# VH-VL binders against q3z8e7: the designs that were tried, part 29

Target 1, 156 residues: q3z8e7
Amino acid sequence: MVEKIPMTASGYKKLEDELSTLKVKRIDVIEEMRLAAMDKDMRENAPYHAAKEQRGQIEGRIKEIEHELKYADVSEYTDTNTSKVNMGSTVKLRDPKNGECCTYTLVSPKEIEPLKGKISASSPIGKAVFNRNKGEQIEIEVPSGTLQYIIEDISF
Below, E stands for the ipSAE of ESMFold2; O stands for the ipSAE of OpenDDE; V2 stands for 0.75 times the mean of E and O plus 0.25 times the DockQ between their complexes.

## First folded at step 17 (VH-VL; framework fv_denrakibart)

Design j1 (at its last look DockQ between E and O 0.58; V2 from the best seeds 0.63)
Fold by OpenDDE, look of step 17:
Structure j1 (fold): chain C 156 residues (1-156), chain A 119 residues (1-119), chain B 113 residues (1-113)
Amino acid sequence: as target 1 above (156 residues)
Amino acid sequence: EVQLVQSGAEVKKPGESLKISCKGSGYTFTTYWIGWVRQMPGKGLEWMGYIWPGDSDTRYSPSFQGQVTISADKSISTAYLQWSSLKASDTAMYYCAKQRYSNRPFDYWGQGTLVTVSS
Amino acid sequence: DIVMTQSPDSLAVSLGERATINCKSSQSVLYSYNNKNYLAWYQQKPGQPPKLLIYWASTRESGVPDRFSGSGSGTDFTLTISSLQAEDVAVYYCQQYYSTPYTFGQGTKVEIK
């Protein structure tokens, strides 16, 4: 089985939208290149070289997006068992010492938003909670020592 | 609305070539796998292969590898299935189908193209 | 290749009664990473293309009546029609999309008794 690239439906849509935008930009940049080439000697044509570089960047990103979409493993929240923490899961962690809770959602690397609690499955927290059950106690290693949390809830 | 519209029924003789089409609309044609499924008369469904129209990456079922060619023209959102030399055993209904995502089943299907090969 | 085997080949059920179709895969179609079964059910009525009913073994496609349900995990799956309706007469197929080549069951013909 070929490894798929985990993402959300919204993530997939965002990539599609970006792809569409980039394809339009590509056309524009190509036109800019054409116009720049007509205006000045190619050896000293800064606008042309800039446009060419931009085209390269756009092409690179297009290929990247197409690859991601092509191998996307899209998760829908309504279709997943909440018995274990998986990609797309939202996990509520409770500190057994002070009762404080934190909520994290496991997302693909492209969807990481730390301020919103969206973290990678490969992050220290992600690794600690991945495939764990509700009620299970996990340990997270930090420079100051080891933190202990209980998985209080798993949801999507 | 997502639609897959296939070309009309074909009546051919053995040895003839054939290319049938499937035009997609209502979605981004280049960002979804589109596959072909064969259904012989009174029989079940057989996945033949699929193509990623964005780069024309094509995968075949081993049973159909070398027997047919799957292609796509993204400029007109059309996928193709073609034979270089038809056999009587190629008589079947052929469906094109779109996957929802790479990890999902076929959510939309064409109406089918009946191919009849007889001497 | 993953072989999909359905049972029974045909089923006659009275209107309003429960219809049960089984599907077995030669290999597990459960992906451990997301704990999802890559198993779908289709309905095909005469002269029509297949229609997706269930995906990920138990998730109903949009617009599919509640009387249709999917269950199972790993290698054993079941499609259940809780109360068979006249419009449910069709051939039903299971399909794995866990790995290529995608493969279908041989189909189960559901008729009214």
Scores: ipSAE 0.802, ipTM 0.943, lowest interface PAE 0.5, mean pLDDT 92
Fold by ESMFold2, look of step 17:
Structure j1 (fold): chain C 156 residues (1-156), chain A 119 residues (1-119), chain B 113 residues (1-113)
Amino acid sequence: as target 1 above (156 residues)
Amino acid sequence: EVQLVQSGAEVKKPGESLKISCKGSGYTFTTYWIGWVRQMPGKGLEWMGYIWPGDSDTRYSPSFQGQVTISADKSISTAYLQWSSLKASDTAMYYCAKQRYSNRPFDYWGQGTLVTVSS
Amino acid sequence: DIVMTQSPDSLAVSLGERATINCKSSQSVLYSYNNKNYLAWYQQKPGQPPKLLIYWASTRESGVPDRFSGSGSGTDFTLTISSLQAEDVAVYYCQQYYSTPYTFGQGTKVEIK
């Protein structure tokens, strides 16, 4: 099975809208390149080179979004989730060594805000907690080793 | 309102070519899989394959690989199923259907196109 | 390929009585990462396209009457019609969408006895 990309229905819609916008921008940038290329002096054609660079960034982002949409694992909030971590869940992790707690919310890629604890399900923390129950001990692989946490609470 | 509208019934002879269509409306055509399902007279459903119209990524059931061509024209929101040389065994009802997401089954179906191939 | 086998092939049930259809897959259709069974049920009436009833083995599609329910996990699945109505006379198909090629069961014809 190809690796799935967890997201919400809202996240899917936001990616669809961004893709639509980028496809329109691509048309405009290609026209800018065409018009600029009609200038005989290529060595001073800063507009052409700027448009070419912008097109490369647009094409790259379009490719990323197409991949994310094709392999999206879309979930919706439901209050029938009783104990396991899913998309939209807020999870409280306790460090068993010192008792400190951290809180994270699993969101779609477009909704990621690390400083507010909004992380993707594909991040190291997200992968470790996804589909786990309250009370489970989890391990997070980081470059310096393995961290241990206990899932203290799951909320919606 | 999501709709899939298929082309009309076809009566053909063996060896003839055929291209049937499925026009999608009420949704973003390019960002959902649209597929084809065969139902032979009095028989069950068979998934033939599907296409991602945004980039024409096309995937076939092994049973239909090389037997048909699935394509799409995104400028008119239309998917196609095509035979280069029909056989009598191609007589069937053909449905187009779309997935809502890759982790969902087919939630919208066309009305079907009856293809009859007889000598 | 994941083979889907339904039982029975045909069944006759009195109006208001319970109808039960079984579907078995040759391989598990449970995706353990998200804990969902990629199993759907469709209803097909004569001259009509299939209609989605159930996805993820037990989730009713919007607008589907409460008398339809799905259950099971892994390889064994059941569609239950708790009180058969006249309009429920149809052929019912299970389908896996866990991996391509997607495959359907052979169908179960439900009739009024």
Scores: ipSAE 0.490, ipTM 0.791, lowest interface PAE 2.0, mean pLDDT 88
ESMFold2 (binder alone), look of step 17: mean pLDDT 92; pTM 0.938

Design j2 (at its last look DockQ between E and O 0.49; V2 from the best seeds 0.66)
Fold by ESMFold2, look of step 17:
Structure j2 (fold): chain C 156 residues (1-156), chain A 119 residues (1-119), chain B 113 residues (1-113)
Amino acid sequence: as target 1 above (156 residues)
Amino acid sequence: EVQLVQSGAEVKKPGESLKISCKGSGYTFNTYWIGWVRQMPGKGLEWMGYIWPGDSDTRYSPSFQGQVTISADKSISTAYLQWSSLKASDTAMYYCAKQRYSNRPFDYWGQGTLVTVSS
Amino acid sequence: DIVMTQSPDSLAVSLGERATINCKSSQSVLYSSNNKNYLAWYQQKPGQPPKLLIYWASTRESGVPDRFSGSGSGTDFTLTISSLQAEDVAVYYCQQYYSTPYTFGQGTKVEIK
């Protein structure tokens, strides 16, 4: 069985909408590349290279969304289950070195608000906490290295 | 309302080609798996394979790999099942069906297309 | 491939009585990450496409009467019709959607005794 990607039904819909928008943007960017390529001076064709870079980002995001939708694990929140971190869970993480805490809520990709602590299950923090129990020590991989936390509390 | 509407019944001879269709409406066609199920006369159901119309990602049951072609035209929200050379043993009812999500079974089914292959 | 085996092949039940259909998979269809059994039940009446009754082994599809219930886990599953009605005469199929190729049981014909 292929690993499934947790999300809500509303998250699925938002990914569908983003995908539709990106496919339209792709058409526009391909036309920008075509128009810019009519310039014979390829060394200084900044518009072409800018559009090519944008196209690469759009194509990458389209592939990512298609993958997430193909393997979506669409599930509901539960009010009473606090044994493991799941979609809709609010997780309190404690730094064992200084005792400081931070709180995150696992939400669907389109509900992400990092400054409010609403993160996806596919983010570094989300991956580290998903399916974990209260009291577990976890490692979170970030660009600057690996961080250590303890799951202090889980609520829904 | 979600609907899957299939093309009409076919009477064919061995060796002929055939392409039957399944038109989806009432949902975002490109972002759900749509598949084909065979039911031979008096027999049970057999999953043949499915397609993700958004990028044409197509997956077959080993029993049907190389025997049929599954395809889709997303511009008209239509999936297809195709034979290059029919056999008498291809006589069956063929259903298209879609998954609501990949973690759900087939919740919507077409009405079926009866294919009869005889001399 | 996951082989799905139903029993019995045919079942005759009096109106208002309980009908019980068993389905066994050759390997577990329980997905541990969400603790769900990827097992479905379908009803097929003559001349009609299959109709989804139950998914995740025990969850009724919207609009399915309460007399239909599913149970079991892992490899052993049961469909129960608690009080058989005349309109329940059909062939019933179990199906795993745990991994491709998806596979169906051979079917169980339910008749009125």
Scores: ipSAE 0.628, ipTM 0.863, lowest interface PAE 1.3, mean pLDDT 88
Fold by OpenDDE, look of step 17:
Structure j2 (fold): chain C 156 residues (1-156), chain A 119 residues (1-119), chain B 113 residues (1-113)
Amino acid sequence: as target 1 above (156 residues)
Amino acid sequence: EVQLVQSGAEVKKPGESLKISCKGSGYTFNTYWIGWVRQMPGKGLEWMGYIWPGDSDTRYSPSFQGQVTISADKSISTAYLQWSSLKASDTAMYYCAKQRYSNRPFDYWGQGTLVTVSS
Amino acid sequence: DIVMTQSPDSLAVSLGERATINCKSSQSVLYSSNNKNYLAWYQQKPGQPPKLLIYWASTRESGVPDRFSGSGSGTDFTLTISSLQAEDVAVYYCQQYYSTPYTFGQGTKVEIK
């Protein structure tokens, strides 16, 4: 059985939009292939081969997106209990040693923005905090050792 | 606005074939599971199966496997439920329903198609 | 298959009084990974399709009145109408969407006493 794929509602929507865009692009690329094929010998037709390759890439991505959407495990902000860290949750982590805090939001891979603290649930931090309660202490393995944080707050 | 519009009521005889339809609008038809639910007269709801219109991946309830065929034409945002040979016991209301996500229940339903099979 | 069993089969309640419907699943519909109960409640009025009321066992669908609430976890669930209104006369169904085939309870008919 295929495992469900966690994502946010916004992430789901973004995938839908991307899918729509790709499907249109696919039509264009196919037309490019057609036009290229009319101009030159197929063996020496760089534009044709490039378009063909691009089509392959588009098709591959379409399949990936469709798979993700088909088996999406979507969490909406209004549907999620703030008692545990879940997809879409914003988590405030506090270092018990120095009192410093950092904030992260768990998002789908498509929504990752490290500079804004938007991280994947599959990231080291994401894995450490996922399905944890407020007040719990978590550990994150880093090359320099193990970092310890306390989940100070969970919000959406 | 999301809408599922089903085809009209059907009156058939045993042995006849039938194909009813469900047209979706107001959302991306290809990226949501659409299922069929049977409700026999005065009875409860029975999930028959569902289809992913994007690739026509279809799953059936064991009770309905081989009894009906679920299909979809994504070009016109329409799902179908069909019988090759109707039985009197197929008399029921049939609903199509959209699943919000793969991990969610049915959030939108068609108005239903009444199928009556009698000799 | 997961068998869903509702109780009672029918319920008569006075206007303004509390209505309580129970639903039991033959196995747990609680997903350990996200701690969500894959349990929904539907309302079906005569001549109409079912209407989603509750999902995740306790989350109210948009537009559903506050008097409707869902509770429970694992295998035992409850739909509560805190103050029954005339428009609440209907058959109510629980449904698990934890695994296929999706299955419904047999329904509970709610009437005005």
Scores: ipSAE 0.811, ipTM 0.939, lowest interface PAE 0.5, mean pLDDT 92
ESMFold2 (binder alone), look of step 17: mean pLDDT 92; pTM 0.939

Design j3 (at its last look DockQ between E and O 0.65; V2 from the best seeds 0.68)
Fold by ESMFold2, look of step 17:
Structure j3 (fold): chain C 156 residues (1-156), chain A 119 residues (1-119), chain B 113 residues (1-113)
Amino acid sequence: as target 1 above (156 residues)
Amino acid sequence: EVQLVQSGAEVKKPGESLKISCKGSGYTFTTYWIGWVRQMPGKGLEWMGYIWPGDSDTRYSPSFQGQVTISADKSISTAYLQWSSLKASDTAMYYCAKQKYSNRPFDYWGQGTLVTVSS
Amino acid sequence: DIVMTQSPDSLAVSLGERATINCKSSQSVLYSSNNRNYLAWYQQKPGQPPKLLIYWASTRESGVPDRFSGSGSGTDFTLTISSLQAEDVAVYYCQQYYSTPYTFGQGTKVEIK
């Protein structure tokens, strides 16, 4: 039942690095909690509770990253990649009615920047283009109806 | 360069315990599945299970659940396969292997550890 | 559990000729969300660990010669060696990594005729 999480190799590496940093920070916060609790009559004081809250945030983020990495559906760019749209692909979409083109890049969730065309594979556009070939006509369901596009070009 | 280096061959008697090791290097040990594959003499390959060393999430093939223990010590980048009581039928070659990502098969393999269990 | 069945169990092919190995899974290994077949092929020479040849059914691993190719989808897959060479004498295994427990075919021994 567990859904796979699309991401790029670059996105995977960024999550690895964040995880490493958080594990180091966790060690520091656990020591802060120990120091704050050294005197029994000071155990339930403001510094102890602040460190405990910070630890909770760190532990929560660590668990989230572990889940994302365990279920990652990672795509890599290589010279031997297929001509199909994958994670990390940049796609040029052409509107067949007027010839206007839009460009989107499929990125990991943390790299999403819609104003720069960086979208997730789970977005309406991302779902429509994933694993499609150059020249295919696609349909994108949006609240205002159905949009039609042709995949004009695929690059990495 | 990714490497998986396994402990040496073992000759044991039925009923003895055993723990064999697989040391990973050249990659972030804690963020990739590392697993064990059995190959009995003259037979094919059997996936035994794998572990995510970062949090010790361990998953077994039903055929091996309760028969072996898979573990890891992330401080020394080492995975383990262990038996509490060996049987003659445990005689086999044992490989450790890592997945590149969860959506990829085993792309790096250890050299194998031959375990011989006989009277 | 997904059962992987290879055919033939053993294959003798003349040097320079085409070798074909079939693999059938008891359930589809095609993941609908990304349209990829979670099927791999391995080569194992005597005294050596397995070596990954093909993943996603048809993608060659880096450093694998062009004479090795994989094809098929869903439940039926094929490994082809277009021009068998002496160093290709080995046992070949298919493997699904679609769902745990991961499972291998029984292996196909390839020999020079």
Scores: ipSAE 0.579, ipTM 0.826, lowest interface PAE 1.3, mean pLDDT 88
Fold by OpenDDE, look of step 17:
Structure j3 (fold): chain C 156 residues (1-156), chain A 119 residues (1-119), chain B 113 residues (1-113)
Amino acid sequence: as target 1 above (156 residues)
Amino acid sequence: EVQLVQSGAEVKKPGESLKISCKGSGYTFTTYWIGWVRQMPGKGLEWMGYIWPGDSDTRYSPSFQGQVTISADKSISTAYLQWSSLKASDTAMYYCAKQKYSNRPFDYWGQGTLVTVSS
Amino acid sequence: DIVMTQSPDSLAVSLGERATINCKSSQSVLYSSNNRNYLAWYQQKPGQPPKLLIYWASTRESGVPDRFSGSGSGTDFTLTISSLQAEDVAVYYCQQYYSTPYTFGQGTKVEIK
């Protein structure tokens, strides 16, 4: 099986939106290049060189986005099976000792936002919960020892 | 609303060329795989291949490799399936279908194009 | 290529009764990285294109009635219609999208007894 690029549905949408925006921006930058080229000698034309550089950046990002979308492994929608933790899943973990809860969403490396609880599936927590069922007890290794949590809820 | 609208039924003779179309709307045409599926009369479904309209990357089923050409014009959100020389055995219903995502099955289908090849 | 084999080829079931269709793949369509089965079920009514019913072996597509359910893993899968309705008369296909070329089962015709 061909390796896919994991991402959330929202991540996919964001990439589509960005792609659309970049395509429009590309047109504008090309026009800027045209106008700049008409104004001054090309060798000493700073605006032209700047626009050209920007075009290169836009083209590079467009190619990158298109590649990601083309090989995307997109997570499930909210109404899908939530029996097991998977990419895109939001997991509520409860400490059986003190009752404290934490919520995490498994995302692709490019979508990681620790402050919003978005973590990689390859993170210690991600590895511990991946493919686990609701109600299971998991163990997370930390420098201070082993933490135990119960998967209280799984959602998308 | 996502829609795939295919070109009309075709009646052709063996040896003739043919190009049928599938126009997508209601979604970003360049960011989803679009495939073609053959269904011979009274038979099952056969995946022929698919194309990524964004860069026209095309993949074929081995059974259809060299037998047909899949292409796309992203400027008009249209995918194509074409034959250089039709055979009687090409008589079938042909569906275009959009994958939900690259890792998903086909969520939307065209209405089908009936191709009849007879002498 | 992954060969998909359905059973039975045809099935007659009384209204309100359970219909069960089996699908077997020649190779596992379970992806170990995400623990998902790349198996879909389609419904095709006469004169219509196929309609997606189930994906990931057991997830219903939006708008699909609850009476349709998919189960199985690896190489053996089942589509179940818990209570057959008149509008369920159709040919049903399983399909793997685990690897190209994508392949379909030969189809199972479901009729009312």
Scores: ipSAE 0.790, ipTM 0.944, lowest interface PAE 0.5, mean pLDDT 92
ESMFold2 (binder alone), look of step 17: mean pLDDT 93; pTM 0.949

Design j4 (at its last fold request DockQ between E and O 0.46; V2 from the best seeds 0.72)
Fold by ESMFold2, fold request of step 24:
Structure j4 (fold): chain C 156 residues (1-156), chain A 119 residues (1-119), chain B 113 residues (1-113)
Amino acid sequence: as target 1 above (156 residues)
Amino acid sequence: EVQLVQSGAEVKKPGESLKISCKGSGYTFTTYWIGWVRQMPGKGLEWMGYIWPGDSDTRYSPSFQGQVTISADKSISTAYLQWSSLKASDTAMYYCAKQRYSNRPFDYWGQGTLVTVSS
Amino acid sequence: DIVMTQSPDSLAVSLGERATINCKSSQSVLYSPNDKNYLAWYQQKPGQPPKLLIYWASTRESGVPDRFSGSGSGTDFTLTISSLQAEDVAVYYCQQYYSTPYTFGQGTKVEIK
């Protein structure tokens, strides 16, 4: 089985809308490149190179969204209670060694902001907490090794 | 309202080519998998493959790879199933079906296209 | 490829009685990250396309009567019709959508005795 990408139905719709917008922008950028290429000196054609770079960014984001939609694991988290970690859950993790707590929210791929604690269910932290209950001790596999935490609280 | 409308029944001779169609409406055609399912007379269902119309990413069952071509024209929201040279053993009912999400099965089915290949 | 095997091939049941159809997969269809079995049940009445009844092994599709229920996990699954009605005469198929190629069971024909 190919690894699935957890998201909400709302998240799927948001990705569809972004994809539609990007496909229109791609058409516009391709035309900008065509018009800029009418300049005889292509080595020093700043408008062409700027449009080419923008196209690369747009193409990359389109490919990313298509992949996410193709392998979407769409939940109906609005029907779930707060007893288990699911999409949209906010989890409070306590380090049993020093009592310090960290808080993470499981969000759709478009909403990921790791520095603000908004993570995907496919991240190391997300994988470790997904479908777990309050009070469970978990091991989180990170690049630096394994960390141990206790799920202190689950909220929406 | 989601609908999948297939092209009409076909009567063909062995060796002829054929392209049958499935037009989707009532949803965003380019962001859902569209598959083809064969049902030989008196037999069960066989998944032939599917396509992601947004980028034409096409996946085949090994049993059908090289035997048929699955394609789509996203400008008219239509998926296709093609044979370059029909055989009598291609006589079957062919369904198109839409997958809701990759973690869900096929929720909408076309009415079917009966293909009869006889000399 | 995941082989899906149904039993029995055909079943005759009196009106109002219970019908039970079994489906076995050659390997597990349980996706452990979300704890869901990627197993579906379809009903196909004569002259009609298949109709989705059950997904995730046990979740009824919207509009499907309560008499249809699915159970099982991993490799062994059942579809139960708790009180067979005349309109339930059909062929029933299980299908895995855990991995491509997607595969169906051979079908179980349900008739009124």
Scores: ipSAE 0.768, ipTM 0.917, lowest interface PAE 0.7, mean pLDDT 89
Fold by OpenDDE, look of step 17:
Structure j4 (fold): chain C 156 residues (1-156), chain A 119 residues (1-119), chain B 113 residues (1-113)
Amino acid sequence: as target 1 above (156 residues)
Amino acid sequence: EVQLVQSGAEVKKPGESLKISCKGSGYTFTTYWIGWVRQMPGKGLEWMGYIWPGDSDTRYSPSFQGQVTISADKSISTAYLQWSSLKASDTAMYYCAKQRYSNRPFDYWGQGTLVTVSS
Amino acid sequence: DIVMTQSPDSLAVSLGERATINCKSSQSVLYSPNDKNYLAWYQQKPGQPPKLLIYWASTRESGVPDRFSGSGSGTDFTLTISSLQAEDVAVYYCQQYYSTPYTFGQGTKVEIK
């Protein structure tokens, strides 16, 4: 079985929208390439090379998005058990040593906002908490050592 | 509104080729798996295979591998099921169906295409 | 391939009474990473395509009446119609979408007694 890629419904939609935008942009960039090619010698045509590079980037991202959508594991809040950390879950982690707490929300790659605690399920923290229960102690490997946290609360 | 509209009923003879269609609308055709399901007269449902129209990645049920060809034209949001040489045993109702997501079941179905193969 | 087996093949139930259909998979369709059962139930009325009723074993599709419910986990699943209505006469299918090839149960015909 092919591994599925966890994401939210909103994340899926955002990827669809991005894909649509990129496909349009691709057409424009191809036209830019065409126009640039008509204007200057190809050996010294900076605009052409820039457009070509941009096309490559767009194509790469399109492939990435299509892959994510093709193998998406989409969870809806109404379908998710709040007893375990899942996509879309907000998790409160408590450091058992000092009592400090931090809150993270697992989101799709498109929805990542580190400053707001929105992290990917594939991030070190995301991987550590995913499919874990409330009350469990998790470990996160960092360059300075291993951090330990307790999952204090799970919510959506 | 999401709709899958299939081509009309077909009456064929054994040995003839056939290509039926399923046109999707109301959603992004290239970002959802679209599958074909066979239902022989008075029988149950059989998953034949599905295709990702975005890149035409196609998967078949082992039972149908080499027996049919699934394809898609994303420019007109249409999926196809075709036979190179029909058999009498191919007589059935054929449904196209869309998955909600890759990890979800079929949420929308076409109205079905009845294929009758008889000498 | 995962084999889906329904029971019974046919069921006659009086109006307003409970109808129970069972579905068994030859392998577990429970996905450990998300703890979801990749099991769906469909309703098919004569001359119509199947209609999705339940997914993930117990989640009711939008627009589906409350009298329809799904339960079970792993390999054993149940579709329940709490109070059978005349419009519920149909053939019901379970389906696993845990792995390809997707497979359906053989169907259960529900009729009014």
Scores: ipSAE 0.834, ipTM 0.945, lowest interface PAE 0.5, mean pLDDT 92
ESMFold2, look of step 17: ipSAE 0.628; ipTM 0.871
ESMFold2 (binder alone), look of step 17: mean pLDDT 93; pTM 0.944
ESMFold2, fold request of step 24: ipSAE 0.745, 0.726; ipTM 0.911, 0.900
ESMFold2 (binder alone), fold request of step 24: mean pLDDT 93, 92, 93; pTM 0.950, 0.933, 0.945
OpenDDE, fold request of step 24: ipSAE 0.830, 0.815, 0.769; ipTM 0.946, 0.945, 0.946

